# Ledger of designs, part 5: VHH binders against a6qnr0

Target 1, 346 residues: a6qnr0
Amino acid sequence: MRLVHLDLKGAPPKVCYLSEIFPLFRALGANGILIEYEDMFPYEGHLRLLRAKHAYSPSEIKEILHLATLNELEVIPLVQTFGHMEFVLKHEALAHLREVARFPNTLNPHKEESLALVTAMIDQVMELHPGARWFHVGCDEVYYLGEGETSRQWLQQEPNSKAKLCLSHMEAVASHMRARYPTTTPLMWDDMLRDIPEDQLSGSRVPQLVEPVLWDYGADLDLHGKALLVEKYRKSGFSWLWAASAFKGATGVNQSLTPIEHHLRNHLQWLQVAGSVPADTLRGIILTGWQRYDHFSVLCELLPVGIPSLAVCLQALLHGDFAENVKARVENFLGISSLEEMSFRR

## First folded at step 21 (VHH)

Design y7
Fold by ESMFold2, fold request of step 22:
Structure y7 (fold): chain B 346 residues (1-346), chain A 121 residues (1-121)
Amino acid sequence: as target 1 above (346 residues)
Amino acid sequence: QVQLVESGGGLVQPGGSLRLSCAASGFTFSSWVMTWVRQAPGKGPEWIATIYSGGKTMYDDSTEGRFTISRDNAKNTLYLQMTSLKPEDTALYYCAKGYWRGKNSWPFDYRGPGTQVTVSS
């Protein structure tokens, strides 16, 4: 599977624009989209405080899903449930759920109410995504985990560890998904799992509940290291893994332009990783298109600016390389005279 | 185990008032967000009002200004003061521990059996 990540943070595209580009995604070789809502989902009830002013309406979400279906694009929603919770925890009514009182990044995993909150968010999103085969629950970059008052006390008790704390929350969220939505598989970003030893991963229930998404957006990947990480996850009991690349955005919170060459190299490197692991390992790749890195950052490049890079990256994945004939085909398809003009942006 | 018992429902004329109560036990009431939900016959559940542990309240647009949610943490009791009642308010009213999850997802075991409010001439 080849999914385009639609990062809605800060500036959701108009639905009419999506009606124009979803056919393009399909024509370029995508067969799905990952929609990262943040505060652009029309949360209802008392969770409406989470909505951005310009969040989509329920009818707009239904239109987007209909457009995706018409273009044979499977939709995976993404809702953060652990880290990157600023859009939630910035609110005074919910600030008691922070892992560290002064920082709104991370949900306190010790509070029963924390799980109740994020599972309610999942349930509201699933109401508009019935029958989703996958649901991404985030869990990336859980900053300051273990530094809160409750966590510090809990960690002093054997055999408690930060890894156990992380896995227990992931397990609780994934268990809700599997119990309530048995045809839906949770996805999680893998960064919080990377340093957890195989014996601790396999000793938890997480491998039987989720499919991890291995992300690395660099132009040069540690190919041997990725193969070892894949092997560790497989030995830990994960049935399927996903890769994640970047067609737009990079490290840094103020990125406004993307270098096509960087992203093309990133995708070619992921092709090499895919070739070096068993065939039944990767379910697919998510081409990420970051628009805002965290809730308080300014916008980086908007989706339309990233379309040339996306075309290059999707075609490279589809054809297995980016030789001159494929490059020329992309240039003609996009109506531009040279892809090198786009690489001036860094 | 969580127990929630609603009371105070009844028959009332349009424009009238009622006060609903919910007795709570089996959890630390003062620490939890509490919610009123209603369900008319043949319809899905509808969120009415929520009060957070810190005292902040939120209301559905249709009931804001007419309904007031409150809590007495010393008595482990949630209240809904209803005024200017309309026939459209006729429903079974439930007290719930926690967050509104949408009409298709609200867990049965996180609510009480409900109290009937009927608004009719």
Scores: ipSAE 0.364, ipTM 0.745, lowest interface PAE 3.0, mean pLDDT 87
Fold by OpenDDE, fold request of step 22:
Structure y7 (fold): chain B 346 residues (1-346), chain A 121 residues (1-121)
Amino acid sequence: as target 1 above (346 residues)
Amino acid sequence: QVQLVESGGGLVQPGGSLRLSCAASGFTFSSWVMTWVRQAPGKGPEWIATIYSGGKTMYDDSTEGRFTISRDNAKNTLYLQMTSLKPEDTALYYCAKGYWRGKNSWPFDYRGPGTQVTVSS
């Protein structure tokens, strides 16, 4: 599977634009979309507090999903449930759920209400995503985990650890989903799992509940290290893993132009990783296209600017390399005479 | 175990007023967001109003200005003052603990049995 990540933070695309770009995604080799809603989801009830003023309507969401279906793109929704909670925790009414009072990034894992909040968010999103085979619950870059007052006290007691705390919340979120949506598998970004010992991972229920997404956006991956990490996760009990690359929004907070060569290399490196692990290990790859690093940061390059990079990356994945014939295909898809003019090899 | 018991419903004429109460037990009431929800015959559940633990309130557009949600933490009681009632306000009214999870996904155990409000001339 090859999924294109749509990050709706800050600069959400119009539905009409999506109608134009989805066929291109499919033609380029994508067969899915990861939609990160953040404040663009039309949350109902008192959770409407979470909405951006220009959030999509339910009808617009339905239309987007319909368009995806028409173009044979499977949709995976993404809702943050641990880190990157700024759009939620910035609100005074919910500020008491912060891990650290002064930082809205991290949800307090000790609060029953925290779990209630994020699972309610998941439920509302699932209501508009019936039959979703996967649901991404985020859980990346939980920066302040363990630094809250309650956490500090809790961590003073043996055998408590930051890893245990992290896994506990992940397990709670995933367990909720598995119970309520037995045909939907939760996905999680893997960064918070990377340094957790195999024994602790295998001792938790997380490997039986989720499929981790191994993300790395570098042009030069530690291939051997990645293979070892894959092996570790498999040994820990994870049945399937995902990879995540980047086609935009990963080379600077305020990047205005997409360094296509960098992203191409990133994807080729992931192909090498895929070739070095068992065939039944990686279920798919998510091509991430970040709009901003967090809720309060400036915008990265916009989606239209990233399209050439996406084309290059998707075609490279599809064909297994980026030889001259693949390059020519991309140029043809984009209707351009030369990728070099698009800052490809500059 | 969470228990919520609504009261105060009844028959009222259009333009009339009612005050609903919800007695809560089995959890730390003061720490939780509380919500009023209603369901009319043949319709799905509708969010009415919410009061957060900090006292912030939110209302559905259809009830804004007419209904007032409040709480007495010392009594573990949630209130809904309804004024300028309309026939379309006729419904079973529920007190609920926690967050709105969608029209078809809110757990039953986080709601009371409800109190009937009928607005009719």
Scores: ipSAE 0.883, ipTM 0.952, lowest interface PAE 0.5, mean pLDDT 95
Fold by OpenDDE, fold request of step 22:
Structure y7 (fold): chain B 346 residues (1-346), chain A 121 residues (1-121)
Amino acid sequence: as target 1 above (346 residues)
Amino acid sequence: QVQLVESGGGLVQPGGSLRLSCAASGFTFSSWVMTWVRQAPGKGPEWIATIYSGGKTMYDDSTEGRFTISRDNAKNTLYLQMTSLKPEDTALYYCAKGYWRGKNSWPFDYRGPGTQVTVSS
């Protein structure tokens, strides 16, 4: 599977624009979309507090999903449930659910209400995504985990650890989903899992509940290190893993242009990783297209600017390399005479 | 065990007023967001009003300006003051704990049995 990540933070595309680019995604070799809603989802009831002023309507969401279906793109929704909670925890009414009072990034894992909140968010999103085979619950960059007052006290008690705390919340979220949506598999970013020992991972229920997404956006990956990490996760009990590359929004917080060569290399490196691990290990790859690093950050390059990079990356993945014939195909898809003129220099 | 018991419903004429109460037990009431939801015959649940633990309130557009949600943490009681009632306000009114989860099914994990409000001439 090759999924295009649509990060709706800050600069969400109009539905009409999506209708134009979805066919291109499919033609380029994508067969799915990861939609990170953040505040663009039309949350109902009192959770409307979470909406951006220009959030999509339910009808717009339905239209987007319909367009995806028409173009044979499977949709995976993403809702943050642990880190990157700024769009939720910035609100005074919900600020008491912060791990650290002064930072809206991290949800307090000790509070029952925290779980209630994020699972309600998931439920509302699932209501508009019937039959979703996967649901991404985020859980990346939980920066302040363990630093809250309750966490500090809790961590003083043996055998408590930050890893245990992290896994407990992940397990709670995933367990809720598995119970309520037995045909939907939760996905999680893997960064918070990377340093957790194999025995601790295997001792938790997380490996049986979720499929981790291994993300790395570098042009030069530690291929051996990645293979070892994949092996570790497999040994820990994860049945399927995902990879995540980047086609935009990964080379600077305020980038205006996309370094296509960098992203091409990133994808070629992931192909090498995929070739070095068992074939039944990686289920697919998510091509991330970050619009901003967090809720309060400035915008990265916009989606239209990133389309050439996406084309290069998707075609490279599809063909296994970026030879001259592949380059020519991309140029044809994009209707351009030369990629080099678009800041593509090898 | 979480328990919620609504009261105060009844028959009222259009333009009339009612005050609903909800007695809560089995959890730390003061720490939780509370909500009033109603359901008319043949219709799905409808969000009416919410009061957060910190006291912030939020209302549905259909009831805003006419209904007032409040709470007494010392008494573990939630209130809904309804004014300028209309026939379309006729429904079972429920007190609910937690967050709205959607409309396709019951949107809350915990609610009371409800109290009937009928607005009719």
Scores: ipSAE 0.892, ipTM 0.955, lowest interface PAE 0.5, mean pLDDT 95
Fold by ESMFold2, fold request of step 22:
Structure y7 (fold): chain B 346 residues (1-346), chain A 121 residues (1-121)
Amino acid sequence: as target 1 above (346 residues)
Amino acid sequence: QVQLVESGGGLVQPGGSLRLSCAASGFTFSSWVMTWVRQAPGKGPEWIATIYSGGKTMYDDSTEGRFTISRDNAKNTLYLQMTSLKPEDTALYYCAKGYWRGKNSWPFDYRGPGTQVTVSS
């Protein structure tokens, strides 16, 4: 599968724009979208405090899902449940749920109320996504995990560890998903799992509950290291893995490449990783298009600016390379004379 | 064992008032967010109001201004003061430990048996 990540953080596209762009995604080779809502979801009840002023309405969400169906794009929703919880934990009423009291990044995994909160968020999103086959629960970049007062006391008691703490929360969230939505498989970003030893992963219930998404947005990947990581996850009991690349954002400070050159190389590198692992390993790749890295950051380039890069990256994945004939197809598809003219951001 | 017992319902005329109570036990009441939900005959559950452990309140738009949620942590009791009652407020009213999850997602394990409110002339 080839999914385009729609990062809604900070600026939700108009539904009419999506009606124009979804056919383009499909024509370029995508067959799904990953929708990252953050505060653009129309949360209800006491969770109304989470929604942004310009959040989509329920009817707009239903229209977006209908448009995705018409264009043969499967939809996977993403709701953060561990790290990247600033849009939730910034609120005074919920600040007692922080891992570290002065930092709103990370949910305290020791509190029964923490699980109740994030599972309620999941349930509200699932109400508008009936029949979703996958649901991404985030769990990336869990900053300061283990540094809160409760965590520090807990970690002093053997056999407790940060890995056990991380896995226990992941298991709790995934178990809710599996119990309440048995046909829906949770996805999680893999960065918090990368350094956990195989025997500890296999000894937990997480591999039977989730499919991890291995993300790396660099122009040059450690191909051998990725192959070893894939084998560790398979030996740990994960049945399926996902890759994640970037078509927009996440380029760092490498000024020797234009953004499109960077992203193209990232995708070509992931193709090499895919060729180095068994054929039944990766369910798909998520082409990420970051709009805002966290709740308090400035915006990255908006989606329309990233469309030429997306076209390059999707076509490279679809054809297995980016030779001159594929480049010409992209140029003709976009109606431009040279891809070099698309090197500017925005 | 979480136990919640609602009381205070009854038959009332339009424009009238009622105060619902919910006695809680089996958990640390003062530390938990508490919620009132109602269910009219043949309909799914509807969120009414929530009160956080720190006292902040949130209300559904249709009941805001008419209903007031409050708590007495010393008595482990949740309240719903209802005024200006209308026939459409007729429902079974439940108190619940925790967060509203949507009309098709409310778990029965963390709510009481409910108290009936009937508004008719």
Scores: ipSAE 0.327, ipTM 0.737, lowest interface PAE 3.7, mean pLDDT 87

Design y7
Fold by ESMFold2, last read:
Structure y7 (fold): chain B 346 residues (1-346), chain A 121 residues (1-121)
Amino acid sequence: as target 1 above (346 residues)
Amino acid sequence: QVQLVESGGGLVQPGGSLRLSCAASGFTFSSWVMTWVRQAPGKGPEWIATIYSGGKTMYDDSTEGRFTISRDNAKNTLYLQMTSLKPEDTALYYCAKGYWRGKNSWPFDYRGPGTQVTVSS
């Protein structure tokens, strides 16, 4: 599977724009989208305080899903449940749920209310995504985990560890999803799992509950290291893995490559990783298109700016390389597509 | 064991007032978000008000200004003060521990049996 990540943070695209680009995604070789809502979801009830002013309405989300179906694009929603919770934990009413009282980025995993909060967020999103086959629960970059008062006290007791704390919360969230939505598989970003030893991963329930998404956006990947990581996850009991690349954003400060060259190389490197692992290992690749790295960052590249890079990256994945004939095909295709019809939601 | 018991319902004329109570036990009441939900005959459940552990309140649009949610943490009791009652407020009113999950998903393990409010002349 080849999914395009729609990062809605800070600027959701207009639905009319999506009606124009979903056919393009499909024509370029995508067969799904990962939609990262953050505060652009129309949360209801007590959670309406989470809504941004320009959040989609329920009607607009239903239209987006309809457009995805018309273009044979699988939809995976993404809701953060551990790290990147600033849009939630910035609110005074919910600040008691922070892992560290002065930092709003990470949910306190010890509180029963923390789980109740994020599972309610999941349940509300699932109301508009009935029949979703996968649901991404985030869990990336859980900063300061273990540094809160409750965590420090808990960690003083053998055999407690930060890895055990992390896996416990992941298990609790995934267990809710499996119990309530048994046909929906949770996905999680893998960065918090990378340094957990195989015996501790395999000793937890997480491998039986989730499929991890291995992300690396660099122009040069440690191919041997990636192969070893894949082997560790498979031996730990994870049935399927996912890859994640970047077509937009996440280029760092390396001035030796243009952004498109950087992203193309990232995708060619992931093709080499895929060739070095068993065929039944990777369920798919998510081409990420970061718009805002966290809730308090300024906006970066907007989606229309990234379309040429997306075309290059999708076609490279589809054809297995980016030789001159594939480059010419992309240039001709983009000459047909109207870039002036691209817009972002106001 | 979580226990929630609503009381204070009854028959009220339009324009009248009523105060609902919910006695809570089996959990640390002062640290939890609490919610009132109602369900009229033949209708789905409706979220009406929430009070967070810190005291911040939220209301649906139709009840803001008429209903007031409050809590007494010393007595482990949640309240709903209703004024200017209308016939459309007739419903079974439930106290719930936790978050509104949507029309199809109350916190089904942690709601009380409800108290009936009937507004008619």
Scores: ipSAE 0.352, ipTM 0.745, lowest interface PAE 3.0, mean pLDDT 87
Fold by ESMFold2, last read:
Structure y7 (fold): chain B 346 residues (1-346), chain A 121 residues (1-121)
Amino acid sequence: as target 1 above (346 residues)
Amino acid sequence: QVQLVESGGGLVQPGGSLRLSCAASGFTFSSWVMTWVRQAPGKGPEWIATIYSGGKTMYDDSTEGRFTISRDNAKNTLYLQMTSLKPEDTALYYCAKGYWRGKNSWPFDYRGPGTQVTVSS
């Protein structure tokens, strides 16, 4: 599978714009969309406080799903449940659920109410995404985990560890989701799992519950290290893995590469990782397109900046390389005479 | 383990008032978000009001200004003061512990058996 990540943080695209670009995504080789809502989902009831003013309405989400179906794009929703919870925990009414009282980024994993909160968020999103085969529950960059008062006390007891704490919350979220939606598989970003030893991963229920998404946006990947990481996850009991690349918003572009060249190399490196692992290991790749807080930048980046890079990256993945005939195909499809003219520098 | 028991419902004329109570046991009441919901015959559940553990309240638009949610942590009791009642407020009223999950996820994690409120002449 090849999914385009739509990061809605900042502002949602108009539905009419999505009606224009979904056919383009499919024509370029995508067959899915990962939608990261954050506060752009129309949460209701007392979770209404989570909504941004310009969040989609329920009818707009139904239309987006209809457009995705018309273009043979499977939709996977993403809802954060552990780290990246600032949009939730910034609210005074919910601040008691922070892992560390002064930092709103991480959910306190010890409180029964924490789990009740995020499972309610999942339930509301699933109400508008019935029949979803995958649901991404985030769990990336869980900063300051283990530093809250309850966590410090819990960690004083042998054999408790930060890894066990992390896995415990991941297992709780995934277990609740599996129990309520047995045909839906949770996805999780893998960064919090990378340093957990194989025996601790396999000793938890997490490998039987989730499929991890291995993300790395660099132009040069540690191919040997990735192969070892894949092998660790497989030995730990994960049946399927996902890769995640970046077509927009990758960190650390260097002076010898333009943004498109950086992203293309990132994708070619992931192709090499895929070739170095067993064929039944990777379920798919998610091409991420990260956004920043800027309403107008979000709209502009999707059309003039992000689309050429996305086209290059999708076609490279589809054809297995980016040789001259693939480059010409992209140029013809986009109606441009040379990809070099779009490069920052070669 | 968790037990919630509503009371205070009854028959009242339009424009009248009622005060609903919910006795709670089996959990640390003062640490939890508490919610009132109602369900009219043939309709899905409707969120009415929530009071968070820190005291902040939120109300549905249809009842804001007429209904007041409150709690007495010493008595482990949740209240709903209803005024200016209308026939469309006729429903079975439940107190619930936890978060609203949507219309198709009724009931909440925990709720009581409900108390009937009937507004008619």
Scores: ipSAE 0.305, ipTM 0.717, lowest interface PAE 3.6, mean pLDDT 85
Fold by ESMFold2, fold request of step 22:
Structure y7 (fold): chain B 346 residues (1-346), chain A 121 residues (1-121)
Amino acid sequence: as target 1 above (346 residues)
Amino acid sequence: QVQLVESGGGLVQPGGSLRLSCAASGFTFSSWVMTWVRQAPGKGPEWIATIYSGGKTMYDDSTEGRFTISRDNAKNTLYLQMTSLKPEDTALYYCAKGYWRGKNSWPFDYRGPGTQVTVSS
């Protein structure tokens, strides 16, 4: 599977623009979309305080899903449930749910109300996504986990650890998903799992509940290290894994533009990782297109600026290389005369 | 173990007032968000008002200005003060513990049996 990540943070595309580009995604080789809503989802009831002013309406969401169906693009919604919760926890009414009182990044995993909040968010999104086969619950970059008042006290008691704290919240969220939506499989970003020892992973219920998404956006991957990480996850009991690359954004701290060459190399490196692991290990790859790294950051490139990079990356994945005939195919899809003029301008 | 019991409903003429109460037990009332929901005959449930654990309130547009949600944490009691009642406010009124999850994801793991409010001339 090859999914395009639509990061809606800060600047949701108009539905009419999506009607134009979904056919292009399919023609370029995508067969799915990962939609990261953040505050662009039309939360209702007392959760409407989470909506941005320009959030989609329910009818706009329905139209987007219809457009995806027409173009044979499977849709996976993404809702953050642990880290990256600033759009929620910035609100005074919900600030008591922060892991660390002064920082709105991370949900306090000790409070019963925390789980009630994020599972209500999931339930509202699932109401508009009936039949979703996967649902991404985020859980990346859980900053300051373990540093809150309750966490410090809890961590003083053996066998409690930051890893156990992390896994227990992941398990609680995933268990809700499985119980309420038994045909829907939760996905999670893997960064918080990478350094958890195999015996702690296998001793938890998380491998039975979720499929992790291994992300690395670098132009040079540690191929052997990735193979070892894949082996650790398989030994821990995870049945399926996903890869995640980047077609725009996330090229490092000094990101002044989208360097197509960097992203192409990232994808070619992931192809090498895929070739070095057992068959039926990777369910698919998510080509991420970060628009905003967190709720308070400035926007990076908007989606239209990233389309040439996306086309290059999708076609490289589809054909296994980026030789002259593949380059010509991309130029034809994009209606341009030379990718070298576009790809190497920085 | 969680128990919620609504009271204070009844028959009232248009323009009248009622105060609904909800007695809560079996959980730490002061730590939870609390919500009033109503269900009119032949209709699905409608969110009316919420009071967060910190005291902030939020109202549906149709009831804002006429209804006031409040809580007494010492008595474990949630209230809904209703004024300027209209026939369209006729419904079974429930108090609920937790977050609204949507009409089809019906909603709160814990709610009371409800109290009937009928607004009729």
Scores: ipSAE 0.338, ipTM 0.743, lowest interface PAE 3.4, mean pLDDT 87
Fold by OpenDDE, last read:
Structure y7 (fold): chain B 346 residues (1-346), chain A 121 residues (1-121)
Amino acid sequence: as target 1 above (346 residues)
Amino acid sequence: QVQLVESGGGLVQPGGSLRLSCAASGFTFSSWVMTWVRQAPGKGPEWIATIYSGGKTMYDDSTEGRFTISRDNAKNTLYLQMTSLKPEDTALYYCAKGYWRGKNSWPFDYRGPGTQVTVSS
């Protein structure tokens, strides 16, 4: 599977634009979309507090999903449930659910209400995504985990650890989903799992509940390290893993142009990783296209600017390399004479 | 276990007023967001109003200005003051703990059995 990540933070695309670009995604080799809603989802009831002023309507969401279906693109929704909670926890009414009072990034894992909030968000999203085979619950970059007052006290008690705390919340979220949506598999970013020992991972229920997404956006990956990490996760009990590359929004917080060569290399590196692990290990790859690093950050390059990079990356993945014939195909898809003219050089 | 019991419903004429109460037990009432929801026959549940633990209130457009949600933490009681009642307000009114999860996703243990409000001439 090859999924294009649509990050709706800050600069969400119009539905009409999506209608234009989805056919191109499919033609380039994508067969799915990861939609990160954040404040663009039309949450109902009192959770409308989470909406951006220009959030999509329910009808617009339905239209987007319909367009995806027409173009044979499977949709995976993403809702943050642990880290990157700024769009939720910035509100005064919900600020008491912060891990650290002064920082809206991290949800307090000790509060029952925290779980209630994020699972309600998931439920509302699932209501508009019937039959979703996967649901991404985020859980990346939980920066302040363990630093809250309750966490500090809790961590002083044996055998408690930050890893245990992290896994506990992940398990709670995933368990809730599995109970309510038995045919939907939760996905999680893997960064918070990377340093957790194999025995601790296998001792939790997380490997049986979740498929982790291994993300790395570097042009030069530690291929051996990645292979070892994949093996560790497999041994820990994860049945399937995902990879995540980047085609935009990963080379500068305020970058306006896309370094295509960097992203091409990133994808070629992931191909090498995929070739070095068993074929039944990686289920797919998510081509991430970040719009901004967090809720309060400035915008990265916009989606239209990143399209040439996406084309290069998708075609490289599809063909297994980026030889001259693949380059020519990309140029033809894009209607350009030379890809070099579209490249940004730092 | 969470228990919510609504009361105060009844028959009232259009333009009339009612005050609903919800007695809560089995959890730390003061720490939780509370919500009123209603459901008319043949219709899905409808969100009415919410009051956060900090006291912030939110209302649906159809009830804003006519209904007032409040709480007494010392009594573990949630209230809904309804004024200027209309026939379209006829429904079973539920008190709910936690967050709105969607039309068909409210857990049984997070709402009471409801109290009937009928507005008719």
Scores: ipSAE 0.887, ipTM 0.954, lowest interface PAE 0.5, mean pLDDT 95

